# VH-VL binders against Protein ULTRAPETALA 1 (ULT1), part 7

Target 1, 237 residues: Protein ULTRAPETALA 1 (ULT1), of Arabidopsis thaliana (Mouse-ear cress) (q8gza8)
Amino acid sequence: MANNEGEMQCGSMLFKQEELQEMSGVNVGGDYVEVMCGCTSHRYGDAVARLRVFPTGDLEITCECTPGCDEDKLTPAAFEKHSGRETARKWKNNVWVIIGGEKVPLSKTVLLKYYNESSKKCSRSNRSQGAKVCHRDEFVGCNDCGKERRFRLRSRDECRLHHNAMGDPNWKCSDFPYDKITCEEEEERGSRKVYRGCTRSPSCKGCTSCVCFGCELCRFSECTCQTCVDFTSNVKA

## First folded at step 1 (VH-VL)

Design v2 (framework fv_ivicentamab_arm2)
Fold by ESMFold2-Fast, scan of step 1:
Structure v2 (fold): chain C 237 residues (1-237), chain A 117 residues (1-117), chain B 110 residues (1-110)
Amino acid sequence: as target 1 above (237 residues)
Amino acid sequence: EVQLVESGGGLVQPGGSLRLSCAASGFTFSSYYMNWVRQAPGKGLEWVSIIYSGGSTDYASWAKGRFTISRDNSKNTLYLQMNSLRAEDTAVYYCAREGYSYGLDYWGQGTLVTVSS
Amino acid sequence: AYDMTQSPSTLSASVGDRVTITCQASQSISSYLAWYQQKPGKAPKLLIHKASTLESGVPSRFKGSGSGTEFTLTISSLQPDDFATYYCQQGYSYSDVDNTFGGGTKVEIK
């Protein structure tokens, strides 16, 4: 295969194949992952719909019982009301997806992995030019050779590629997203200590599962070192 | 090396029942979705059923109520229980593994089921 | 439902020809489409998965393209070994479907 960036779908980077394997209605788009969803009410029974998860963490639902393309875009809360549960205000528990043939609430799925309540206050443009969310380099170790490969995290998509690689216990050099490499390639000159960190602020250091301070799309591990504790506290404070 | 071997096919009378088996080897059987696909003589491929790694199942609309797919992960074996068989069920039945890319990447040799009086 | 329509049902070709087979889904299946080759008396062989990803060991003259509802399999320079029946299959949804496979296209000698 050519290492052509134009052939890579952003949606394919949101979730691992194994995370979606038993879900019904999976459709991987350019900048989203879509699955079948629904909400049950006593009066109307099951309202079936399509849920799209975006890199920003935004969630959009299109109800199949109401034809209407772009004009039927609903938030999960709006879909909960539309399905007849106007008073519930518990869409994370009441909107379900089908996993292994069973209705599973969104709260028990990986689909909320990127959800951020603060996203409601922001533009829903997935191509916002002003959203510079990271500026750090991190490393991922190869499962086969043990060599560490450098991820230069400068965009939302690059942060997601790093997080997906970190979550893959079988990640290997051939999975490197920036170039076609093998286990025979040498590690980059220098050391992890020299290159890990913020290029604009050497004092802004993260942990192995933290991209940078202020990156709202980053996942943070339960690291107890002082640097990671400070990073996590500053993000959550 | 990955292998799938079907067995249990044969001649059966209309209204009868038959159970097919598929012995899997060379991979972690419990981690993969497994499918049954059939092909009547001189006809096209027809999907019958899928069993997911978690044990859930789906069936072709015409197979619901008559056919049951199951798996025994301790024996690395896939099964298809076929009830109320009709002449139109006459076909070669294949078991097939579904790769993580949703393509059927390995197939057995097939086993012939003939429904005739 | 996710009905798969494959065309043509039969085509006659000569060695060296460019052959094109199309597969149309009644509604979007994203890129979850596979292509198979079957020779008489043999089990099918997977050629392409996820619409355009070639399987290991499959000759580069086979190319898949498309997304959503329209898909194409192209054989750029037909070889004697390529006279066979070809099938597309959607892997997007298994609920409320009669068949996930297309009707097949037989590529025969002209």
Scores: ipSAE 0.000, ipTM 0.397, lowest interface PAE 20.6, mean pLDDT 74

Design v3 (framework fv_ivicentamab_arm2)
Fold by ESMFold2-Fast, scan of step 1:
Structure v3 (fold): chain C 237 residues (1-237), chain A 118 residues (1-118), chain B 110 residues (1-110)
Amino acid sequence: as target 1 above (237 residues)
Amino acid sequence: EVQLVESGGGLVQPGGSLRLSCAASGFTVSSNYMNWVRQAPGKGLEWVSIIYSGGDTDYASWAKGRFTISRDNSKNTLYLQMNSLRAEDTAVYYCARVDYGDYAFDIWGQGTLVTVSS
Amino acid sequence: AYDMTQSPSTLSASVGDRVTITCQASQSISNYLAWYQQKPGKAPKLLIHDASSLESGVPSRFKGSGSGTEFTLTISSLQPDDFATYYCQQYNSYWTGYLTFGGGTKVEIK
């Protein structure tokens, strides 16, 4: 029998089984993956905790540094402070997970995959209309009318709409704003395969696709632009 | 375009109950951390409650036991159930979003006025 | 559990003036501080996050600075559109369920 709980199935889509291999404390939740983590300070030694990774790029830490410690839902930076590193602001290097019995900084793990795509590529300064977070359009079939609807993936909002459409087997185009979905128009057909340069690399004049923030369902693994190469190289695989 | 629209505000008597709604468009409530923030007439902003993407919730100490934050993913709508209302709860109530990797409120609704008076 | 003290509570200025608003946290919040602008009858708008990072579309005359317990918002050349109330907010305790705003600074036309 397949493990067929909706929440557990969603969480299992965040990372491949081999990507989580040898990590300590792995638990797959509904919409998150949880692992054991910690942070070391000169004054207090090791503080141990649990890290939850969400498809949004959000990271939550629950501290287990002392029996009875009630610190819950800390950001990695707040956990770094809680562990005794108040002014460091280097949580990507100072918060570690256990891989193969060794402390490995978050910056060298696949666990920052969604965080890197959501925060570095789609900072607040890139939120204005027309900011090119992604260069590739995607299409999703409507289960009601049978037509393909175009998602431009130029903003966080558009990527979120696409992700939700991809995750919904009964998706209907009537559930989405018209101005984000252009149906059967000549412009839509003509621009479906138009690709532009990567926003992360000024030297990239063209690519056939790029990644978007959010989750694995929006990632374009075949793309060779600098953004996609960087994303792939940040994964410990 | 991303929008939040609050509704459900109005006049209510002390001790009464009221449920506020916040309809989201252009993004999904369940994929974000959603908050309620209030502002009494002529006063500053005061945080009320949060619902995390995973469904857990937290409240301001004065709101615990009286206010309940919830969401309906099928309707893409955030709610605030307010019970045992007091005159000091009179305020404009805003819903606000926290986007990925960001920890500040980037999108706010227009607000809905709740007046607690006899 | 962080107290945020904002000063001054009111400030009178003329177009073209340099305006400085201060926000002080009772404990260190690193750079987890945002600034919001609110005009009468309107919802707040995010101006600055992470103490100094400008939100998209916010004019460059707005500048945030500071870390730890002392923060400032500076408007280098005040424009008519800038007469509003400004709020700071800490989110260092975000994940522990405690978010705190400053008391606000009303920037009035002189």
Scores: ipSAE 0.000, ipTM 0.400, lowest interface PAE 18.8, mean pLDDT 72

Design v4 (framework fv_ivicentamab_arm2)
Fold by ESMFold2-Fast, scan of step 1:
Structure v4 (fold): chain C 237 residues (1-237), chain A 121 residues (1-121), chain B 110 residues (1-110)
Amino acid sequence: as target 1 above (237 residues)
Amino acid sequence: EVQLVESGGGLVQPGGSLRLSCAASGFSVSSNYMNWVRQAPGKGLEWVSIIYTGGSTDYASWAKGRFTISRDNSKNTLYLQMNSLRAEDTAVYYCARGPYDFWSGYYMDVWGQGTLVTVSS
Amino acid sequence: AYDMTQSPSTLSASVGDRVTITCQASQSISSWLAWYQQKPGKAPKLLIHKASSLESGVPSRFKGSGSGTEFTLTISSLQPDDFATYYCQQYDSYPSGTLTFGGGTKVEIK
């Protein structure tokens, strides 16, 4: 509390005064700015929480939805699910803050400034003209519930995550790398059997029965599986 | 009738400065987000800068430190001060009006006719 | 700033044709996308905002669709006034020099 009032805070450098002027629940910390936030669900109505924005782009939510709720350090996506929107993947639109007394979705606020900067850096999707989609989407079945989870193979790291999941005979929904999900989450509707060709290999058109060939993103030099060995050896599998 | 009229463009030497003006009529420049957008000859649109209703500003990365957006509410006019001009800054410069609130976003519904800036020796 | 990629860069069409222009964002921008029309020697004109919201005075033959990373502008029954260059613009990555336009698609007479 005292440090928010007594001295200049690094968090005060994250946003200009006028950008925060009408937001509710503004508190400036050492390395973050905190505001009141919420998410509305049909079952529970408004779930109220506190959102902290960090210069790294990290977004951290502490839930205040129910007396005794001790859920803290939630991501906005996790908070969206916690608040009753368990199948939703639209936290930028569903999590809101109060500006001028009105609910304003995060997508329409300055609060995503650092998140957007960091997410661009991590995605490595800032490619010049050409197809956005680099690799085919693949599905991995859960050993417990049988539901298939979608892997969007866009970067080398994403291809590695899929490769590791395919190599794990005990893979479960809790191992899903893009979100902390359980067997209770529904499958993504309408995304099954959608494949995109690899933009780095003219021979990869994306299909249910082929692997991307001739592309560094689909091979891992340290891996001893047959597919990676074949690619490294320039052997057509 | 809502209108924006740019002026101040012309020929300038590399390293020189120019101040562009954008006179607004039919609305107040302080009531809306205001933008500068440029277009090099034969090329696409490139966003330059924005001034928000509260007076804060943001710039394209290449414009930071060289360009300054401002407004004068009494004259209902938007400005772009351009310093250390380079040949690559040669373009038609447009001023464009955005919405008045965070909910609506940052699309641009009214545009001026543009003013040509030529940076050449 | 997000990369915005438009395709095709140039398109030849005849009056009465159905024209489709695509715009891809380097990452999800939800529906925070606008489409503009620019005729030679003139300023751009806003056609659509929030991916699919048609501006007043814009003919109903213009339709925007899409969300996330892939967006489409469709012109049904192309008219002579529609030969122009079209630009998409994202406004999800705000602020910090983050508004970006696509490279443009020029619709030319066949």
Scores: ipSAE 0.000, ipTM 0.392, lowest interface PAE 19.9, mean pLDDT 75

Design v5 (framework fv_ivicentamab_arm2)
Fold by ESMFold2-Fast, scan of step 1:
Structure v5 (fold): chain C 237 residues (1-237), chain A 118 residues (1-118), chain B 110 residues (1-110)
Amino acid sequence: as target 1 above (237 residues)
Amino acid sequence: EVQLVESGGGLVQPGGSLRLSCAASGFTVSNNYMNWVRQAPGKGLEWVSIISSGGSTDYASWAKGRFTISRDNSKNTLYLQMNSLRAEDTAVYYCARDRSGWYEFDYWGQGTLVTVSS
Amino acid sequence: AYDMTQSPSTLSASVGDRVTITCQASQSISTYLAWYQQKPGKAPKLLIHAASSLESGVPSRFKGSGSGTEFTLTISSLQPDDFATYYCQQYYSDSPTYLTFGGGTKVEIK
């Protein structure tokens, strides 16, 4: 079943502690990281808000410009317009966060990591393949050597290998037919259990060792392994 | 209704080549993992090759370099190009659909006989 | 890597008999095993996946059981249509070079 402990762990894995250390308003939620943000207009000054970054690449802003403001769940572009900016589609430069006491545009922060990854998956030449690749990296511990082995859940074969490993309480990495890759590679470390490769939000809340089942393309409805059974229970709950 | 219809088998001399076809209906081959499985006369089943929905391919160790699996999405047809044929390749060759990419072969063609002999 | 041993290689039975076929893996394959039925001159037909999950349209007299290294296919009250060769297949390993079928069990009329 989904639970707050699993959601909190997921959110804490989006960014390294050092990457968030100097940012103002940091709150780690279930499957997001929240920071203070704003947008400046010459006429109205600073409009302050809270920005939530999701592993799907989605960005959600809750305006705090005035008590009782009806504008919530804004996209960054909508927040830019709400703040009084005349220029459209410049939100990456006009929406800022506070780092070390200074206003830093989103375009110069780590906060766009998942947004940029999501955008790459939607490239014209790879649209069909990107839409089908809705899986995320998972890690399984070896009972023999004690190390975690990385599963890049980008294909049906890789998802099957992960399901096989998760279904075997005595799993050993010697049964892994691909090169044995550890989680020591920096670019995947922070997002290894939260990156979903698609814009789908979250059907696996509370499950840290499941494939992405937020879309029809990665649904394994006939699978009776514990991971798929857990997903079905979590979605129903 | 899912159907797989195989063709292209026959008698060929050692060192020769042959191309097998598998026409699919009731589903789209490009959305599924597709396999070739063979069975020598009076023997058991032996896996030959796979093509994934994404187009990646793999082969039994003895088939690498000689056999090529491919598909034509416009014709919804799977192929197996067999080169440098040996007497040991004599078998009924089956086209099989993989239900979910887990080598669970839920639908099979009726097979096409390949005989490699002088 | 994963050898699959079926026993018996041949068995004789009468209509109405309970028939049990065994499949043994050389290493643990969890529950990732399928059973197929093949009649003379015909293609194999998938009966069971995941060791015990019956395929749609397959009669309930067919039952699979087991996990790890020992698996059984049981046919309760054998029918004339059930005289065939049965194969087990492991799919625990993702590598096709490890994909292995059992040697087959021929169920024939006594």
Scores: ipSAE 0.000, ipTM 0.400, lowest interface PAE 17.0, mean pLDDT 72

Design v6 (framework fv_ivicentamab_arm2)
Fold by ESMFold2-Fast, scan of step 1:
Structure v6 (fold): chain C 237 residues (1-237), chain A 120 residues (1-120), chain B 110 residues (1-110)
Amino acid sequence: as target 1 above (237 residues)
Amino acid sequence: EVQLVESGGGLVQPGGSLRLSCAASGFTFSSYDMNWVRQAPGKGLEWVSIIGTAGDTDYASWAKGRFTISRDNSKNTLYLQMNSLRAEDTAVYYCARGEYYGSGSAFDIWGQGTLVTVSS
Amino acid sequence: AYDMTQSPSTLSASVGDRVTITCQASQSISSWLAWYQQKPGKAPKLLIHKASSLESGVPSRFKGSGSGTEFTLTISSLQPDDFATYYCQQSYSTPDYPLTFGGGTKVEIK
């Protein structure tokens, strides 16, 4: 919700009201939506729990299967194992929620929306354990001619080169690292586009490879991904 | 003289693999983004993949998980590893150099292409 | 993804004619568009970069114009060597938008 009165409820923005109706145990938190969930095994029957869905795509399960159970903040896979499905490794099909009084697998629900989005990675790096991360382009102005030059923040090295250029008050076109550029070349002024780089989804965790913790120059202005939102909130605090 | 020469194309059965090579000469290979572009017989141009100067890569959505672009700057050679080939992958594969014109780019140098035929 | 639409797909013309080919992007690409010429059995050749900048060695009868979503390639006086297929290509790409070509325009003898 984007009400002006006191507290914003981010959880209320995760799913439409109609998508959650008929689900059992729905509670909307500050930054999550909680529902009743469970997993069935032949040996132990139903293990009932609470599932919290976060905009980051994280899923946390708090088990209520037995009195005194201290299993808190389980992943769905850990909950599947805890409930007696040790060899299955198919939690999307084996963990269910109640919709209209019936057990419905997570794979058939809207609850995996943010998880599915966060599991996607843009392919732009050979170095980060095969993981590919989305980044937006940024621009640096030449000290001599005033024209802006484009940096394609696609790898950690490219982000470091941009960071170094941003920190250099004497940076000039001849210092551009990707090709020989002169002050006679045309420029592209920095137009800030919502669709460049990051997906702009609340579930996007941002560029971990290029982000300097505590470095304002490495943050992408106007980015609504969780990492940039968190940075902006922390700087204001 | 600046040139790109592709090799490694040929006939392969569906599900098979091929590795294409592109030998570059006449320019500082390590300073340029390199691309693969394909063209099915009688069809238009279709971008396949890019590898940047820092080794960062990107792919057409249909190529992800099956194709891997790589480069060896010491040999001035670009590669495309193609796995799980399908009949629709039949095409002439071109190697193309990405040149920057300020903040934009275009493919200013192209190889002659190498034909890949996927048929049972 | 940036869809690139070319029109017409085929064009019949005579030597000396003025030929116009249009390329439309689904979203603004500013001026980051290139034009290529391809003759049968040959690799494409870059004609124009950055919408209107003529590549070295390309005849002045070729002219590119446009910005945003609408782009035009004009051949002011068609010559025998100009019968070919022409492709536009957006030269502005991000990780969310792969590089894309138009479908091509074949310029044929009347």
Scores: ipSAE 0.000, ipTM 0.397, lowest interface PAE 19.2, mean pLDDT 74

Design v7 (framework fv_ivicentamab_arm2)
Fold by ESMFold2-Fast, scan of step 1:
Structure v7 (fold): chain C 237 residues (1-237), chain A 119 residues (1-119), chain B 110 residues (1-110)
Amino acid sequence: as target 1 above (237 residues)
Amino acid sequence: EVQLVESGGGLVQPGGSLRLSCAASGFTVSSYYMNWVRQAPGKGLEWVSIIYSGGNTDYASWAKGRFTISRDNSKNTLYLQMNSLRAEDTAVYYCARSIAVAGDYFDYWGQGTLVTVSS
Amino acid sequence: AYDMTQSPSTLSASVGDRVTITCQASQSIGSYLAWYQQKPGKAPKLLIHKASTLESGVPSRFKGSGSGTEFTLTISSLQPDDFATYYCQQYNTYSHEPWTFGGGTKVEIK
């Protein structure tokens, strides 16, 4: 869950209130929306659980099917198997949520919006090494001209260039591979003032360094944004 | 002329410790990324550790907790402290410089120092 | 464990031959790949960085190519000085293992 100390809860941005209005078991967390779900097998009947939907497209199910069930953080496919449908591999049709008192398959709900976007793009921002691992601008001082140069931390290549620049006390903007692309000084100051920090979460506006997977030079362990949390978790694993 | 000269290798019993040194000349170690890379007899190259120009360090997963990379800027010397040595740590250990801006490819290497871990 | 697979492991050739060595990454590394030459009893020597950029003093018969997951080192006309073991190395600094080497290719006289 996101902190309610004036922070916007990311989970509340995933779906419109109207889209969740008739769903049973809705709980909005920090970076997820949770709803009651289940899967029916004709041998064992209904297995009930809770489904969490993340902005990355990840889906996690915590089983509540029987007293003493220890299954936690299942994928929808694993939950389908756990509920007695071991070979079905049709979890989008077999896992349901309750809308207006009726069982509605996930395939007919808005809950797969982020999953579908993620699957089409073949990317995960969470714990993924691919595509977008960073989400803000940083600035590094040029040792030659004395001006700060903007690094847009949107790709692994850009994070790598920032990492190398930060580690080099003699870094010069003439060594920047992308034709010294720099903003005007006033534009850079304006951008830094307004959009310097992590814009994905208001709690990260104070961040001074982007966390990159495998790069401890860029880490900021106190940041509670998903990128920093994921990096810290992955380093410990 | 850039030169890297390793020393401190030798025969050590399993569970023992060794400290390797790499004396640099022709450049300042604090201005570059410095690395240790090893090669077991008849085998390929394996990265061990890096110390960045800013002083941060990183290690191969199998080296974490046992090996410590450091430098002494006043002596222009790189070190590798190796603890809890195992037979599989037997290798020639190379000191190598990498270029911070262009990435971590190794433009200069020392001659290597042999570490043998056996009973 | 970022896998770098190098092939062949051993290659026999004669002076004047065209030699090709391949290196495959388990995941995309862009162009962040270097090639090294190692002669028996000697330290490795950098030949190529950023997949295709030849180091100063390295003969033009050495050529690197490729990007993403598949890379090639070519020696257009093998010379006696070229009999050595060659290693590729990825340096995509944001992988879990930022510096991983291939297993090496030994180029032997035929």
Scores: ipSAE 0.000, ipTM 0.399, lowest interface PAE 16.6, mean pLDDT 72

Design v8 (framework fv_ivicentamab_arm2)
Fold by ESMFold2-Fast, scan of step 1:
Structure v8 (fold): chain C 237 residues (1-237), chain A 117 residues (1-117), chain B 110 residues (1-110)
Amino acid sequence: as target 1 above (237 residues)
Amino acid sequence: EVQLVESGGGLVQPGGSLRLSCAASGFTVSDNYMNWVRQAPGKGLEWVSIIYSEGSTDYASWAKGRFTISRDNSKNTLYLQMNSLRAEDTAVYYCARLDWGSYLDYWGQGTLVTVSS
Amino acid sequence: AYDMTQSPSTLSASVGDRVTITCQASQSISDWLAWYQQKPGKAPKLLIHKASSLESGVPSRFKGSGSGTEFTLTISSLQPDDFATYYCQQYNSYSQGYYTFGGGTKVEIK
């Protein structure tokens, strides 16, 4: 992403027209596609709601079970419980949408496309083919204080600073003016746990294989290192 | 630095075929939604086709059956195969990227296709 | 499919003028509208997305507004570099597999 971390694909690009053609309650919003959904319980019958699908894979439900019900931003599992199926924990099968006038479980719809994508384990370290963009926090040892310094790798500038630090055998943390963190191990460990992950896949918690090797954020055309040269030569056609 | 460079345009006779290429640099085409947009001389912009990151495609109604969008991930290149060309297909054809946000953030310089006898 | 109507098709203006271009959608597109600037012989350049969000590096004299079916692009103090053709584009609908551009508005020197 060339802009801010929060920039997402807009709802109009989430699904093809044919994929939404027969669904009831389709409304394309800002960063989501919304459809009518529901969950049926023996005790309360049908609880009708609106399901929003986000490009991050997040699913949010706003309940419309009764006039004045203002339950908002429910997860599908919370909606399943809200509708009266507290013990089922099978929301993919119990939450349905209407396609062609029939109740169809989410598990049989395209609506889980981004949910399934976001839940995939990011175990591949070779991203040079550009299958996914995965970024995580990286640490570089300071030659002055001997402790590690955190690089967030969330923007091109942050990637550039990390790239320069990795290539400099005499790198010192005092030479870089951005967001100084203390050299204490406890704080640095906390930073690794909090900010690990992929910007395109919030479900990825920053495994060692999530580093991006094949995207423009982490590669620089003016750099003569083998990784940047390889990226530039492979992407140009 | 994102760059898109189109090629393959030229003069063709009605009923002929032509394949356009769009070489991408600074990003990976398979990670993005890629589009072809055309502009007839002195006229407005007209969307032609899209290929989604997962590989599915969509076309303008008038392009279905005649035009085929494709990509070669190993060459990081987008293609538009145009068959059964007509005089009204005369236009500059632009390659454009649709990353996050569903708008066209980067465009190539365009390649001119002229269909005449 | 959405029909996008731009008005006027041609606009004559002088440097320093306030210029307003209108884009009308045949049905609601919320705020899923982008504005592009195209100079003669050049590719279009993105100016504004999501009806009112200015792209980095685009001068603050450009302003987008509107939602639903009526949208405007305003140039508060026209500069020599702003004489170009402007296009709106809806990106709300997957209907019939395409995204619709307006017919364009050419901003000419008076």
Scores: ipSAE 0.000, ipTM 0.384, lowest interface PAE 20.0, mean pLDDT 73

